Miniprotein binders against q56419. Designs and how they scored, part 48

Target 1, 326 residues: q56419
Amino acid sequence: MEGRTLEEVQEEVFKRHGVLVPKKELEDLAKALEEAGLLLTEKVEARLKEEEEKLKRERPMRLAGLSYPEGEREARAFLEAFRASYPGEGEEARVLLMPHLEPSRVPEVYGAALAALEKTPPPERIYLVGVAHRPLKEKAAALPVPFQTPFGPALPDLPALQALDALLPFELFNTPLAFREEHSLELPLFFLKGRFPEARVLPLLVARRSPELGEALKVVLRDFPGLLVLAVDLSHVGPRFGDTPLTRTLAEEARRRDLGFLERLAEGEPEAALAFLGANPTRIDGVEVVASLLPLLRERKGKVLAHRLDLEAPTLSAVGAGTLVL
Below, E stands for the ipSAE of ESMFold2; O stands for the ipSAE of OpenDDE; V2 stands for 0.75 times the mean of E and O plus 0.25 times the DockQ between their complexes.

## First folded at step 7 (miniprotein)

Design E9
Fold by ESMFold2-Fast, scan of step 7:
Structure E9 (fold): chain B 326 residues (1-326), chain A 92 residues (1-92)
Amino acid sequence: as target 1 above (326 residues)
Amino acid sequence: SEERREAEEALKKALELIKEAAEVAKTNPYAIEMLLEAAWELTDAAILLNDEELIKRAIEVLREAARLALENGMPDLAEEARYLIEELEFLL
């Protein structure tokens, strides 16, 4: 939820457990709780339909002021700081795998992605494929509206989206509400729009493997060439993700799984990458995206530019992040 | 004070509404976000009042939200709820 972080909750616990409670504060909390309850019991469907209608016009920023700066000047400086965090040079990408994890946790990994974008000719459009963090009515979805960023709106490539929709056995524009709060698109888009301000975008979410999506995209990309971006995080380990606390052995396994997966993708062997993971015991969230996009990843060789397993000491948990160019 | 009693009665009424809202979330996964938001507000009230019963009720709402989120493929929401449960359990 907006404005609620680990630090904020800990600060509230620390400051409030001994504090005198003013009447006004109690009244404000009671009103907030009552309003939330009333929305769910009396008006939830109407409210969600209203939100869905708004999403037919544009997708507003949700993480501005939290994960990246709201102002264009500050956003530009922020982006350049990430580029500076990566000491290497990039390589031209036809396909870019990058994370959607909170950028400040893995600045060198986002820096590597920015380095690759510097070496890549400006695309007319970006196929941005993220991971659905909310249920979709179908295996995949898209939202054909401008996505707001600090660098101006990322405009949808309507002809390419319509061509894709026509080739799929399901409605592509099937779950607008899933895009209302979706960091797997918003966070990579911040960096992509900052580097390619004139590129149109196809914002795509994958919930479950969809071979038909990959086949359709292969056809669409021939007629509407562009940069394919897989916005996926790697291993998720520890109590935050329903696992046991992180140990040195589990961290080593997660790093090995991440790198083995990425290196097999870099060899143009996406089926081998999936087979290497087996049952996906470290919970790489990119599995469904890679499985859906097999026709676009086969026989395309590249390079792993960066990898980090980001450790969150308080929760004994970790998330893997990497940058791969194909 | 009498003013505190009135505020506590308002909180009790709000808690009943949140309990009813949890039923809606069972059939509408998009309402799980609203349930979690209500649980966050309840968490604030529980911490502010340092009321053991409110803390227990906040934990119940958060556990239900986490369960529904996990069942509906929303791991980030489940993670957020689990974090709050741990913080509130520390206060008991």
Scores: ipSAE 0.013, ipTM 0.512, lowest interface PAE 7.6, mean pLDDT 82

Design Q1
Fold by ESMFold2-Fast, scan of step 7:
Structure Q1 (fold): chain B 326 residues (1-326), chain A 100 residues (1-100)
Amino acid sequence: as target 1 above (326 residues)
Amino acid sequence: SMEEKIRELAEKLAKLAQELLELVAQGADPEEIEKKMEEFIRVVLELYELVKNPETKYLAEMILELVWEVKDLFIQGRTDDAIELIRYILEAVKFIAELA
């Protein structure tokens, strides 16, 4: 939709699906749902305002005690156990792609990320780019508040966030409630804070491709250098994700798709990586993140350290995870 | 027409959402709430098939994921959280309308 008119979008939809969807009809749907009183009650409004006010001070880590230990000593032992699960040596990262999938399901992949962080000199700041699992008012968002971790608060880099906001054609701090339950930031942040306790953080969420975000970040990174982290999962396949039950053939296809994507990124060819996945969203949640960050990924060579397709047997489904250093 | 069908589904979705909220407010049996939620999900899926396109597919898929989460929250008795997610579904529909 970037650089496209409404007419061009409608023409493309018609060509692909044989259906023309007028904006008015979608607006009529939104109005009908609003008129039904689903938007907010006084009680819900008061609750949302309270949660938004809490987010101004510090963000609670909702997965503490569930996906990782609450106590600092136990959290440190947990992190070292994950590092030990990866048999290789890491490589220095200027850009790190790592998963946000439940860590216990892909310990070797997180171990590879930890190995890369071990070889990386401590950054002054981390640009942590995750995927929005809730709708954002704009294509991307950030939250300029401290995030709680077992290793202490992850403090926002306010000067860098303000510089970023000033360069964007939209308000960066547009959807604070989207950050309340966002595992694509919380899970990577646990590992990053454990390895770089002094680093400041720019917590960023992408909902839709935003080339203006990538262009702005390129400028900000020049003045505020730091580690860029793309926290993205790869293939999502099977009935849990609205697809057919996983077969051996479909699993092999998913693995080839994931590796083909990562290998093209490792060659510094992010447009080729996106083209390899095809013209439509492919249930790789990293597509919109990579498409937004093209200026930061072009001509940067690197290496795929780990990849795994995690099989969820009860649902005949799988999620891909990988570690890529650029 | 496509216009009339989208309008009809929108009106049906709004009515189902109101009925679902009333059932929850009355402390209805989980079985009755689940049945109404399944009908709500079905209408959302039918609407998704009419409005989905390559430019907004990611948002449409996110709406579907949120709809399943709303069902789980109602079953868990987390009514306020379910209402908040229904609000996000409305925001997502408005956002898609602005893009289309």
Scores: ipSAE 0.000, ipTM 0.177, lowest interface PAE 19.1, mean pLDDT 76

Design Q10
Fold by ESMFold2-Fast, scan of step 7:
Structure Q10 (fold): chain B 326 residues (1-326), chain A 103 residues (1-103)
Amino acid sequence: as target 1 above (326 residues)
Amino acid sequence: SLEEEIKELWEEIEYWVEMIKELLWEAKDLYIEGRYDDALELLEYAIEALEFAAELLQRLQELAQQTGDPKWLDLAHELAEEIQLLAEEIAELMHEIVEKLSK
């Protein structure tokens, strides 16, 4: 609870699996670092406790001045520039799939999302479902506090969140710290709040497939209608994600898998979309979210508005991004 | 079936393994930036994810032995080696961070 050493981790893995052969160098390292590691862990735990207390009141902007402008006027101009980057017209969305990748890398994809939002009547609430980039205590989590944006705070829909919590077999508000540094919610929320400033939000994170979440959300959406937003990235390929350096063949495979996945979702066939991916060799980010939300995606037909596979030049890796309306 | 349970455990283990890799990669970036305490925080999350992976691996190993099928036994061995290598990489980065912070 208070702290861990590498020796403790090694011992635990060995005890649980029984096939590890501990290396002397690793054991010596763990012992040498034990005192310093415990002191550093105490410092980290103190900071995390402080951050957790702050999150009980509000979720502050973390990416303002980095991924989007801090000032409201500049933020509005920034958002309009993204809309302008997409030459097409949107479609009305009841379900919107959009990326959470750094916006400046895929401006036309975010522009397509903005085009869809322009055609969508203002919802009373937005179910914003992102992907956890930190461990969650449960398969999914929510944070029921205002999320700050340059357009003002995005207020939580407390009645809808409480209704959702009541239907789940686990505590919905289980890992506040996972929301501290969560770009899969913050980046889409910037665009959503800019377009729908009056909408309340249910900020949800999925770590692992949770069919119970999808079933509960189907019930809650009936009583609390709103826009469902899946904030997910698509293929993740290259050394950063455990693959070989990006090649033309791998890039083409990633694009094929991204588009095949999205097109099957657009046909109202989410199980077919998951089956198409098989073992998910290009690591499409949205699989856990889609697998969790199956009841909300079946029989909903729509349209892929945009797709891009964006290169991370320094790592010879790439991330897919797309906009889908259902 | 046993194979269905093994596949579910395999998917869950792969999830945690990927989480560990992502946390480790992000920790390395923070290390390069000289943000040592932030890197250490991410390694703490990686250790937690490692514990989840190890627990699931034990269950997968038990089922693989029950099948006696070489393909599942090979999978269990491969996953064990991957988890071990990740633990070693975490240890190496932690050592480097502690040495930097001792200055």
Scores: ipSAE 0.074, ipTM 0.598, lowest interface PAE 6.4, mean pLDDT 85

Design Q11 (at its last look DockQ between E and O 0.04; V2 from the best seeds 0.00; counts 0 for: pae O 7.1 > 1.5, SAP 87.753 > 70, placed apart)
Fold by ESMFold2, look of step 8:
Structure Q11 (fold): chain B 326 residues (1-326), chain A 104 residues (1-104)
Amino acid sequence: as target 1 above (326 residues)
Amino acid sequence: SMEEKIRYWAEMLAELAWELADLFIQGADPDEIEELMRYFIEAVKFLYELTKEMNNPEAERWLKETILLVEEFLAAFEEGNVDEAVEILELIALTAAELAEALS
């Protein structure tokens, strides 16, 4: 019997197991990732490079014929139908929060946005801020090119975009490919361009909260006034999003969090709105946008015009959508 | 911070895994699947790089839970086994969600 302590034996066991286990798992994962890289072909990489070069010139419609009509005549009728889905009156917006969820799922919520736009003097430009669903190289990005719509191209406001880029501590235009499939800009833009056909657009995406973006936008908006649009959805709950199947309790919680968030924004208290959500357990996707844009939202009072938690029975899941005017 | 980066990429990976599962269920165009696979693999690679040297119990747990799942998914993908691929993607999404929540 040697004079080792129990503590010394336990420490030796931990060192051996701890070191070997992490190293082996790192090597196994690295091997799997190398194999995954070999699954990608040179054709896929070349195709993505070609798509990226096209996006440096224009952003074509991706959802025409799927989410909205491609032809202008049919697109105008589509707008009229959506406006009719909301029987209420709007209010003038300096800031508009609207969804990017599939329009047919929440027609009255988009109708409420149209009602607000009816009361809003035509802006020279629209700051359209969506949520990135693909990786960005920075916290936020823009794509300074025309976005095609059934109502004609939405032209970029190049001077305002250049001013914004100059104020940021990161490259704003370095992730064109992230805009290729981004519905959080395309779907709201359809409605915005339909109502304001002569407005220029600043198409912006947020991946992660950026206080720098909000401070820069506050400065740019002074020199280049326009309509600020937060194109965001609210709660995401249910199995599609990693939860248990939707229950009455989960749906009530999601609605409570959506409305509490919107109501605090309507009171001009965006920090309180974020604090109300805490860790964001119902996955409101507007949080990163609101957290970025605090300087533009403080002390702006307004009204919640519409809200819907849209239930998708086949997936037992739901997504919240709202319309807020500030 | 490192934890903020891991949380962001873990949430991205979970979403990509669900979207990829949807494409498999739909029988989507192979080019579309391959392009989304590229984003999925990039997210796994980034989380791997962030976690591999991190002396953090939650990062170690994620590596342990996920290593075999990724290998099994890639094998199911190569075999064209849609049902297995979807099930494994759901599990990968859950491990990523757990990592994001543990590091918040």
Scores: ipSAE 0.404, ipTM 0.761, lowest interface PAE 3.0, mean pLDDT 85
Fold by ESMFold2-Fast, scan of step 7:
Structure Q11 (fold): chain B 326 residues (1-326), chain A 104 residues (1-104)
Amino acid sequence: as target 1 above (326 residues)
Amino acid sequence: SMEEKIRYWAEMLAELAWELADLFIQGADPDEIEELMRYFIEAVKFLYELTKEMNNPEAERWLKETILLVEEFLAAFEEGNVDEAVEILELIALTAAELAEALS
């Protein structure tokens, strides 16, 4: 959306409908939703069922040839180019926060993550926690199948996943289709598998705050130690995300909010980080992930290695990305 | 909480609306559009079930505006009016984002 301000959007919305929603309009919507559901073809439903069955066996690459190279040799060169884009040295990570937006938009941030992985001893398993971009039946989900990458399949840690499932008050393997098109897992996994080719993975998605997930993970990590990765993006600002068009002042405010959040996490104070965002609102899709994982983030001091606010010029919007080692 | 559930579905709806708009602009395959439309309808149905279960006047206003825009979108979609559908999807994304913000 080009040239539209939030005020202009508000004016158009209020001009169209006003403030009151009559009961008839809500009844008409209910009928329209029912009819639209019937208009979705049996072909679509059949395809979704077929895709769900395929996901019981493996999770294929979706972004190969788009966000990263399909071939192993080219993928290795691509990964090394990202490492080279970060001039600094990494720090050892027990917990790594890294982005999941398009890597080419923030190469230095992914390079910082790679630098941290270089200093980190190879883990037996990686707890990869992303953000659900499709509805989940529960607050969180996992998919216990091999995830294909250019470096070979990332194999699931089945014993650790089963231990996690047993501790949760809901079925962990509850929404396979949510994993079919999930870039918050696929993009970080490309880098993690390239660096740690032998590590097994627990691919986890968080939709809403799940304190029970954090408590269960604390128990599972004791028996199945590994690297915890939070694959989250930071500020979402501008018209694409319900804000006014990005200005220099608003961009600087977003950078300060992102860094304030990350710095509090780096001090081992995740509740303070969340409270900071409550006082200084930033649309961070990873808030629910951090809120779920509180028991794993407390009293872990670390370092912010990189931060960037990436501009999406056509919409005058931006997404923040950062690398944090704990 | 109820507010957390509404915020979750509002964020989901905003994301789906932008993705649907992009697919229409690209002239994407009808199968892709129909599949994403299914998730869009699912998110709207959940928000619709919550329409009278909130105690935040600002959020309630944005929720009601979002619901009315969805009705307009479904009409445009049924008529095959792509340009109108895209315009309405962008408005749905923005109003759903405002709903989520009001509940943050």
Scores: ipSAE 0.208, ipTM 0.654, lowest interface PAE 4.3, mean pLDDT 86
Fold by OpenDDE base, look of step 8:
Structure Q11 (fold): chain B 326 residues (1-326), chain A 104 residues (1-104)
Amino acid sequence: as target 1 above (326 residues)
Amino acid sequence: SMEEKIRYWAEMLAELAWELADLFIQGADPDEIEELMRYFIEAVKFLYELTKEMNNPEAERWLKETILLVEEFLAAFEEGNVDEAVEILELIALTAAELAEALS
């Protein structure tokens, strides 16, 4: 697994299904697989090649029937129920920060995102920036193919993607396999496609902070205007992430970090938001994404619409989620 | 014999894969899952090492399939897709059982 830390992998497993894979076991497994050369078998290579070739055409749904309904009718009812879970009204978004956590864990946070989207004029395109939970060859990547959804395919904006690639010092279209199962794109995209069926999408992943990405996007957004979406989670605390079981004190610290981060972003001070986190002891997921998009977040004022720290009872761990409009 | 050792570890892997699948379905204690996961990894490692020393095309086929599924399991697990991870564990169990049978 090129470029992901075992911690990142553990975090991803926990986020989706509430299963804690102990970091040590994951390290031991990765090491054992590396030592055994299991990842380099001819068959594995052939399978990976086949999957890569499929991803040249489209990215299929991976979480349909699991995280959201596969059928369009049921999917629409799902959207309506999530919107209903948030009792407030939204605001128009130019930038939307929303979660990528399992929707059933934080329905009102996704509901807040839907409320914001209701007040947002349909964009021509959506810049969807997720977190790479798998290693990328470069700091960031894009997949320029249709993403399947219950509402039909989300089509890529090829001209805008090409313009972005031309401004980056690295190849943007790298590591297609990292997109195969990446939920940080798939889950937000469900809601976005459901609300804006005609919008083109730029599916982007960030593995490491890339100031170049933010500067390039700032230029691209001038010629190719659209909605910027940051699909990020917030704090990750508890045994699943190397802490003690969730206590009142730990939960209060996680909430403090989450809200302090979001509030500083809402004030148009993304550098202050990053500085506030310091060493990021509660492991806010979206740090690398925000650090990459600083040029686009500066001086934009907005509002925090929702926040939740969701307890995963089986692991006594918790993950923070929020919705922010700018 | 080498074949007997591979069969033993293939059977062990099948049992561990089923047991892990059950623990995931039941929402078992993370410590229990961790302990079984260690044994699961060890079984995979031993199977791979032992099979390198054996010239059996049928066993090699099933081992390669098992290894591929283990990678898929790790990927699903890394992605937090427990339902897929469980499904893949069940496939690993079946494939490992076939490997054991091929060496019987």
Scores: ipSAE 0.015, ipTM 0.319, lowest interface PAE 7.1, mean pLDDT 85
ESMFold2 (binder alone), look of step 8: mean pLDDT 83; pTM 0.812

Design Q12
Fold by ESMFold2-Fast, scan of step 7:
Order: structure tokens, then sequence, then C-alpha cells
Structure Q12 (fold): chain B 326 residues (1-326), chain A 104 residues (1-104)
């Protein structure tokens, strides 16, 4: 195969984009980049190494005071308010699909997840599978340390994590820094720890499809039973995500794609759910998680409790969120 | 394999570059841009650490070009030319994608 030239790449980029950025955004961005550090400086390298060492001991809260309250009492009231936003009773979950989107944008969807957790017997452990928003050295990773929450630390299930690591063809604990700021774990964990304060956790990130992870998890779940949680968002549409501006028709199409995906998962047909998305193109970060966990999702029937498409009017964009119990 | 790791990292770098370009165009919060830039720099650092173990001339060409563009991106911001910087971010996304394609 012959590589493309730089000139060809440059021409393609120019044809895709030619917008001018306002001066104030330019000044703000330049300042942010200087504060973040320059490429491969010793300062940036030292900072990342220091943060990586800290993550060998514990994972601190990053979104406390921003996405949820820092204090335990205020956090409890916040969680109860989310539960109250969903009028349904929920259903028992053996597998729970819930969002990791900013909770205030879809309170009724998180409320549906809380309703399902109320009907679910307290598990000894939670397999919390999120989506990597930062690079991993392998297709998946875990961080075997306490995760701080307003309800106290969520403690790692070390025996189950070690059993999982032993079954994988790669080192499971491969990228601590990817966990430093990861809302796909932190936001669901807030709700899960509030409901099941004594449950141990396996905090897992999927970056790319890993069938070996799903195969290994099926074995580990037999010996270490627990609640499987897929923390995934659904459709990402509009200019914020590199797509065309949202219209009523495109929003209806996104809702239909989300529901078609969830309904196929609810029928115990995860391959059909993935094929449906392949035939109806959409950007769902949960695809890699579902593709990795196929052995855990097959022949498991359930119910969609809630779905919402959160509309961002200023950006003409939207993100889908749903709660599914299996 | 090392090539599989470089491909995965190249795909992630392409996604981060697109996200950063979009945040800039949309006038996003400076703190959000700063945080994403830290992760972008981390991805480039991982890519750089792996480069010496690669044995694919086509992929090596795209890797070197991606790193060169990252340097040009930072210089464009220092010069206050954000329109140029946004175009370079999108160029980084494409060259990183070509790097990933060469490793497939």
Amino acid sequence: as target 1 above (326 residues)
Amino acid sequence: SMEEKIRYLAEMLAELAWELADLVIQGADPDEIEELMEYFIEAVKFLYELTKEMNNPEAERWLKETIRLVEEFLLAFEEGNVDKAVLILREIALTAAYLAEALS
C-alpha cells in the first residue's frame, strides 16, 4: 500500500474546514495550552509521572463540587432528587446499562437506574465497565485502588481483579493515568456507591473492542458473582461531534437508532444490536463496550426503562442516554 | 503487538485532535480545552515512546509527520494564529488516521 502525501492530507483538511475562530477564543485557547504545558517538555513529563505515582494509592474525586456535591449529606439529597425524577418502580438488574453523561442533563435516566438498583439485591461486587476517553496502552484497563466518593471510598475487589488479570493476554493494570479523569467511571460510581455502599468494585475501561475481555469476564463472574454495569452513552449527533447541525428529523432518527439498539439488547441479541448500528450509522461510544462483552449479553432478556435525547441548543447537537436492565 | 499498540494510540490521537479542534471552533471553556490538551500531550508522549520499536516504513513516515504537525500546532498557538492551529489539529487527525491505516 502506498501512503498518502502530506500535500494530499493538507488539501483534504482545507476542503473539510475553513472557519475563522474569534480572537477571544484564540487568546483563551493559547493561554490554556501554555498552562497545560508544551509538547514533551520535562515539566509535563514530571507532572504526569507524579500523577501516575499518586494513582497507585487511590483515585481522588475530580467532579465533586461540579457534577455532584462533595459532602455526604448533600450528595445523599442529590441522589434522592434524581430517584424522585423517575416515576417508575424499576426492575431487578443482573446487567445494568446506564449513562455516564453529565447527570443534570438527563436526571430521569439516572432516576430509572436508581429505581432498578432499589429492586436489585445488594451485590458483593460491581463490574463497572466504562469507556476510555484517554489513550490506553492496551484495549482495556483497570485500576486496582480505592475510588473516593462522597459516600466513602469504593474499594477494589482485588481477588476478582487478579483473577481477571490472570486470564487476559495483556496486563490489565496498564494505564493508571487514563483513570485520573474518567467521567464514564466516576459519574456512575457516585450513584452505585450511594445505593450499594458495601459493594466492592472492578473499575474497567474499554478503549477498543476486546473479545478476550468478555471471555475472561464470563469466567470471572462465575467464580465472583456480581452486578455487571455498562456505563455508556448513546447517539452523539451534531456539530459538537463533527456532524451536521441537529434538525427535528435527525433528532427523531437518533432516538430511533438508540431505541433500536437498546431493544435488540433487551431481546438478548447483542450481535443484532451491533448490526443494527452498522446498518444505521451513528456515533455511540458504547459500541466498543457491547462488542467486548458479547458473551455476557447473549440470551439475556430485559427491559428499557428510560431513554432521552439531550438537546444542546447552542451547539445544535445532542447526546442520547438510556437505562436498560437485563 | 507493538504495531497494534501504535495503531490504537494513533486512532485515539486522531479522536483527541478532532475533539480539540471542535472545542476551539465552538468557543469552549478554557479549562476544558486545557484538560483535553493535557491528554493530547500524553497520547503524543505514548506514541513517541513506541516509535523506536516500529518496523514499518510507511507507518514510520506517518508517525514522524504526525509528531512534526503536533510541534507546528503548538507554535501556531504561541504565534496567536488559531485558524492555522485548528487546521493543523485536523491535519494531525488525518495523519494519525493514516498511521493507523498503515498498521492495519
Scores: ipSAE 0.000, ipTM 0.262, lowest interface PAE 12.7, mean pLDDT 80

Design Q13
Fold by ESMFold2-Fast, scan of step 7:
Parts: structure tokens; sequence; C-alpha cells
Structure Q13 (fold): chain B 326 residues (1-326), chain A 107 residues (1-107)
């Protein structure tokens, strides 16, 4: 790591939080990490390649037994319990926005998504767009392998993925390891596979705004029609996310921010939705997803089915979650 | 030696993780601070075990794997905070922990 980079980190922390990280400690770590980099062996590289090779065959479940049951029967009962948590009827979706937050924290929001899927004709394929929680080599990536679920493997739509790859200015299958531990795909996929067991999937991750992805997807969806799912969370507020401890005012602002964003998307005005978020759009999970998919969201009207700001009392923080059909 | 470097890396990760945890605590970022303290505690236990004459390899592997996962989670949280350079440091620390894992996997 360069000294300039450490100074930039110190300046950013100081500007944002009024605290200066001790330079000596950062320099000592940077030196130790540089030495560690020199000690990375062919064996470590071989292991990472081995793990990457395993991901070329399938993507195993990581959250089974934690966020959802591993057994098919138990998983089915779990899914139906979430549907029952939402008392309303769904709306047919061509585009579905749903959360990827821990399901047990917002059961009625996932229930609303299930209600929408209940009203939606079974698609031949699902374009599942999540948020990369680990860096990607490019702005976006996909993994063209079966994703294991308690309901059986969700099979990739290889022709559609290949058509998408051909239209992009970068290699689509660029970071397999980023998919090893990715809840923004795994959690929504559990619900989607439970409701549409025969649908093939295009598992997509967005790390940074990629207008080229949205333009390419618009072309691919014309030739390979399917359900578009944006698996995104909304406001992130409180100390867990770099804010002050949650107050009633901050919570109310977060609720207004989430609903204003969703309602503008529901009017088919995604640019207005992004503008509404103001100067700090990164505080809403999935802003980069929405910004990437603008061509697919414009002039498409719909309805907000559910919204909840989930309070995490131990951290005095909150995460917004919503279900939107377009 | 590579063993001496692995111990040096574990010691430095402990030091930085505690410093980051203290800084995050001062900023009111309690969840990030808790994760950083957990990384420091695990790394401290890992370092202690590695220094033993007859190390518990299974426990070392378990702790190293946990440290890797938590450092990636910290990197993710730093990205959310807009601290991308700090996220990169956490990523490199995760690679260092993976090195320690692989070193002991072959014993």
Amino acid sequence: as target 1 above (326 residues)
Amino acid sequence: SKEEKALELAEEIVRLAREIAELLTELGLEKEAKLAYLVADLAEELLRLVKEGDPDVEKILYLAEMIVELLWELADLFIELGLTDLAELARYAAEAAEFIYEEFLER
C-alpha cells in the first residue's frame, strides 16, 4: 500500500468523523500486509484456484440451517409461513423488487413478495440481480452454474447468459469467488425457487453502476423474456452504517426516504427516484443496481406492496426493506 | 522464515484490529467495532496457539477460517461507509489469514 493511499484514508475518516487514524499503526499494518503478500505462496494460489474450479461446477448453500431450513419439507413449511405473514393479495410482477435482508427480520415484506409471485405466471427464467458484498473484477458479474437450494438446484439459463456476455464490453463470468458467500442472491433465490421450481436463473451481481449492463439486459430480455428481480435493501441507518445512534427523527427520515424512492420507481420514474435520494445515494443498498437497470425500469408503473424499517436494537441501527411490483 | 512471518502477520492483524475497533467505538460504530474486536480476539487466540510447541492444528484452522470471513465482512462494511482504502486493507488482511490457514493445513 502507498503512503498517499494511507493519507487519503486518514483524511476521509477525519473529514467524515472528525477522528484521525494513527498513521504509525496503518503504516505498520501496510508493511506487514506487504510482507504477507510476498509470502503468499503458489500453494495459496492453487487453493484459491481449486475453490474457483469447484464453483465452476455448482454453488452450494451457505445459509441453510441458519437463514432457512436445509430439508425440503421444512423449507416448504418455512416459505408458507412467510406467505401467511402478509395478509394482502399480491399483484402480477414483470419486475419484482424484494429484499435480501435476513428474512426472519422482515417476514411480512418477504410475504408480500411471495404474494406477488403467486399472482405471476411461472416464468421460463428469472434475472436475479443482487448486490456484490465482495469486490468484483468488473462492475458486474454472473456465475453460470447450478445454485443449490432445499428445493433442488436452480439451473442457469446458459443461452441467455451467453447472449448477455456477448453484448458486454467486459467478461461477464469474471469473479466466481464473489459468489461463494453472497446472501443477496442466496436469500431471494430460496423464495424464488420455492415458488418457481422449473424456472432457470441468471444470477447477476452489481458492484458499481453499469449502464452497459442495463442496455445489454434490455436486448437480452427481448429475445429471452423472463421475470426481472432486483434483490436490494433500502435505507441503512445508525452506527452500524456510519451514522449516529438511531433516533425517532432519523427513523422517520429513513421511512420517508424509502417510500419516496419506491413510489417514484412505481411511477416509472427511476431517475427521479435516484434524484430523490439526494447527495448520499449509497446509504440505500441497491442504488447501484437501480442505476444500472434504468432502461428496464423507465415508464413501467406498479405498486409498493410492503415496507418495513427493521430496528436492530443492540446496534441502535435500522435497515429498510420493501416489496415493489412493476 | 515463513513461520516467523506468519506469526508477525498475526500479531500485526491483532494490533490493527484493536486500533480499528477503538476508533470505530469512538465514532459510535458499535457493530463494526464489535466485529473488529472479534477479529482481534480470534487473531490473539490464533497467535497464542501458533506459539505452542505442539499446536492444535484443527483449532488453528478453525480460527483462521473465521478470521478470513470476519475480515471480508468488515471490508464489506467499510465499502458501505465509503472507506474503500480501509476495505482494501481488510481484504489484504484476509489474504494474510488465508496464508496462515494454508500453512497449517499442510501440517
Scores: ipSAE 0.000, ipTM 0.200, lowest interface PAE 16.2, mean pLDDT 79

Design Q14
Fold by ESMFold2-Fast, scan of step 7:
Structure Q14 (fold): chain B 326 residues (1-326), chain A 107 residues (1-107)
Amino acid sequence: as target 1 above (326 residues)
Amino acid sequence: SKEEKALYLAEMIVELAWEIADLLIELGLEDEAELAYYVAEAAEFLLELVKEGDPDVEKIKRLAEEIVRLLKELARLLEELGLTELAEEAKRAAELAERIYREFLER
């Protein structure tokens, strides 16, 4: 019952199944859930240990066959179709902000990212910074193993990862299991590997703002230059995210907040971008990433290439997506 | 009674699984919907086993464990697709299934 009242749960069950669940029974159920807690069975715990061991060697594809094709030839055609969905020209990126939501929902936005990559010289490495959708033991984490893609494995930049780890006040390689099911890295990586097959990667997750990460990355980038990619989605609005059902007004406010945020980043003013969101609150999962990477974003002017607010009618919810080149 | 609680929990798992399956069909996510339908069928079978006058505790335990596994797998797939609210519903259903396991284990 995350983000919902008992009355909302009762309404949903009635609407879908024609059954009105008495409030007392829902209250008894909620109490039973509180008392039971989440228990892992022995079988589940054994499976998690198995997956953790597997992640020491490689990170397998999880979304192949779902969000992108498994075969290399089909994956290439799929990627080119996204590029074709964006009618504009790209611009060279020193820093690229791109989304991580389901690509088929916002093909023009991913197409804009691909256009920018076409104008960008092939980097030796990509600093791929995503958002943790599972708890991390520390503010940020990395997984120093090959990430499988339809275009072959994206190899980790071990020297750069070790240099980063040495500069941080916490263990960088602290939560391997958080990477098992992480679309904020897997989906952007599909496009990045398709365009830069020889680039090594630093797969990084941010759970909470870490100024230490930004300062450390600034140092590491001097010795190990590369492309910085912020894989972040923008506004999250509606019942899927614990908010009220999406209205036209709320959708317009979300678009305004997204664009105001991106435009301030494009002016090289990341503090102003964060202040703008503070004055116009929304659940942008990129806030913690941007707040962590301030030293890398200041004084870098660029351009917003695309923006879409993806509307999901069945859930009356929406997620914003954008492509920004700095 | 413990049996009445288990019956109620099984009924709620059935309702939640069907709700999730219907939403996934509307979203065009047929593979995930198929998994949710399997959960609903398993939960309906669990409900029938719990209703028996001399319930097979070992079958109930094994089926409840399997339902937990399927619901956690469904929640994983839903999280991957960004369907956070449906993933939380699947996680909630898994908690209910683990509760059924506990209620019968404590006999």
Scores: ipSAE 0.000, ipTM 0.130, lowest interface PAE 19.1, mean pLDDT 79

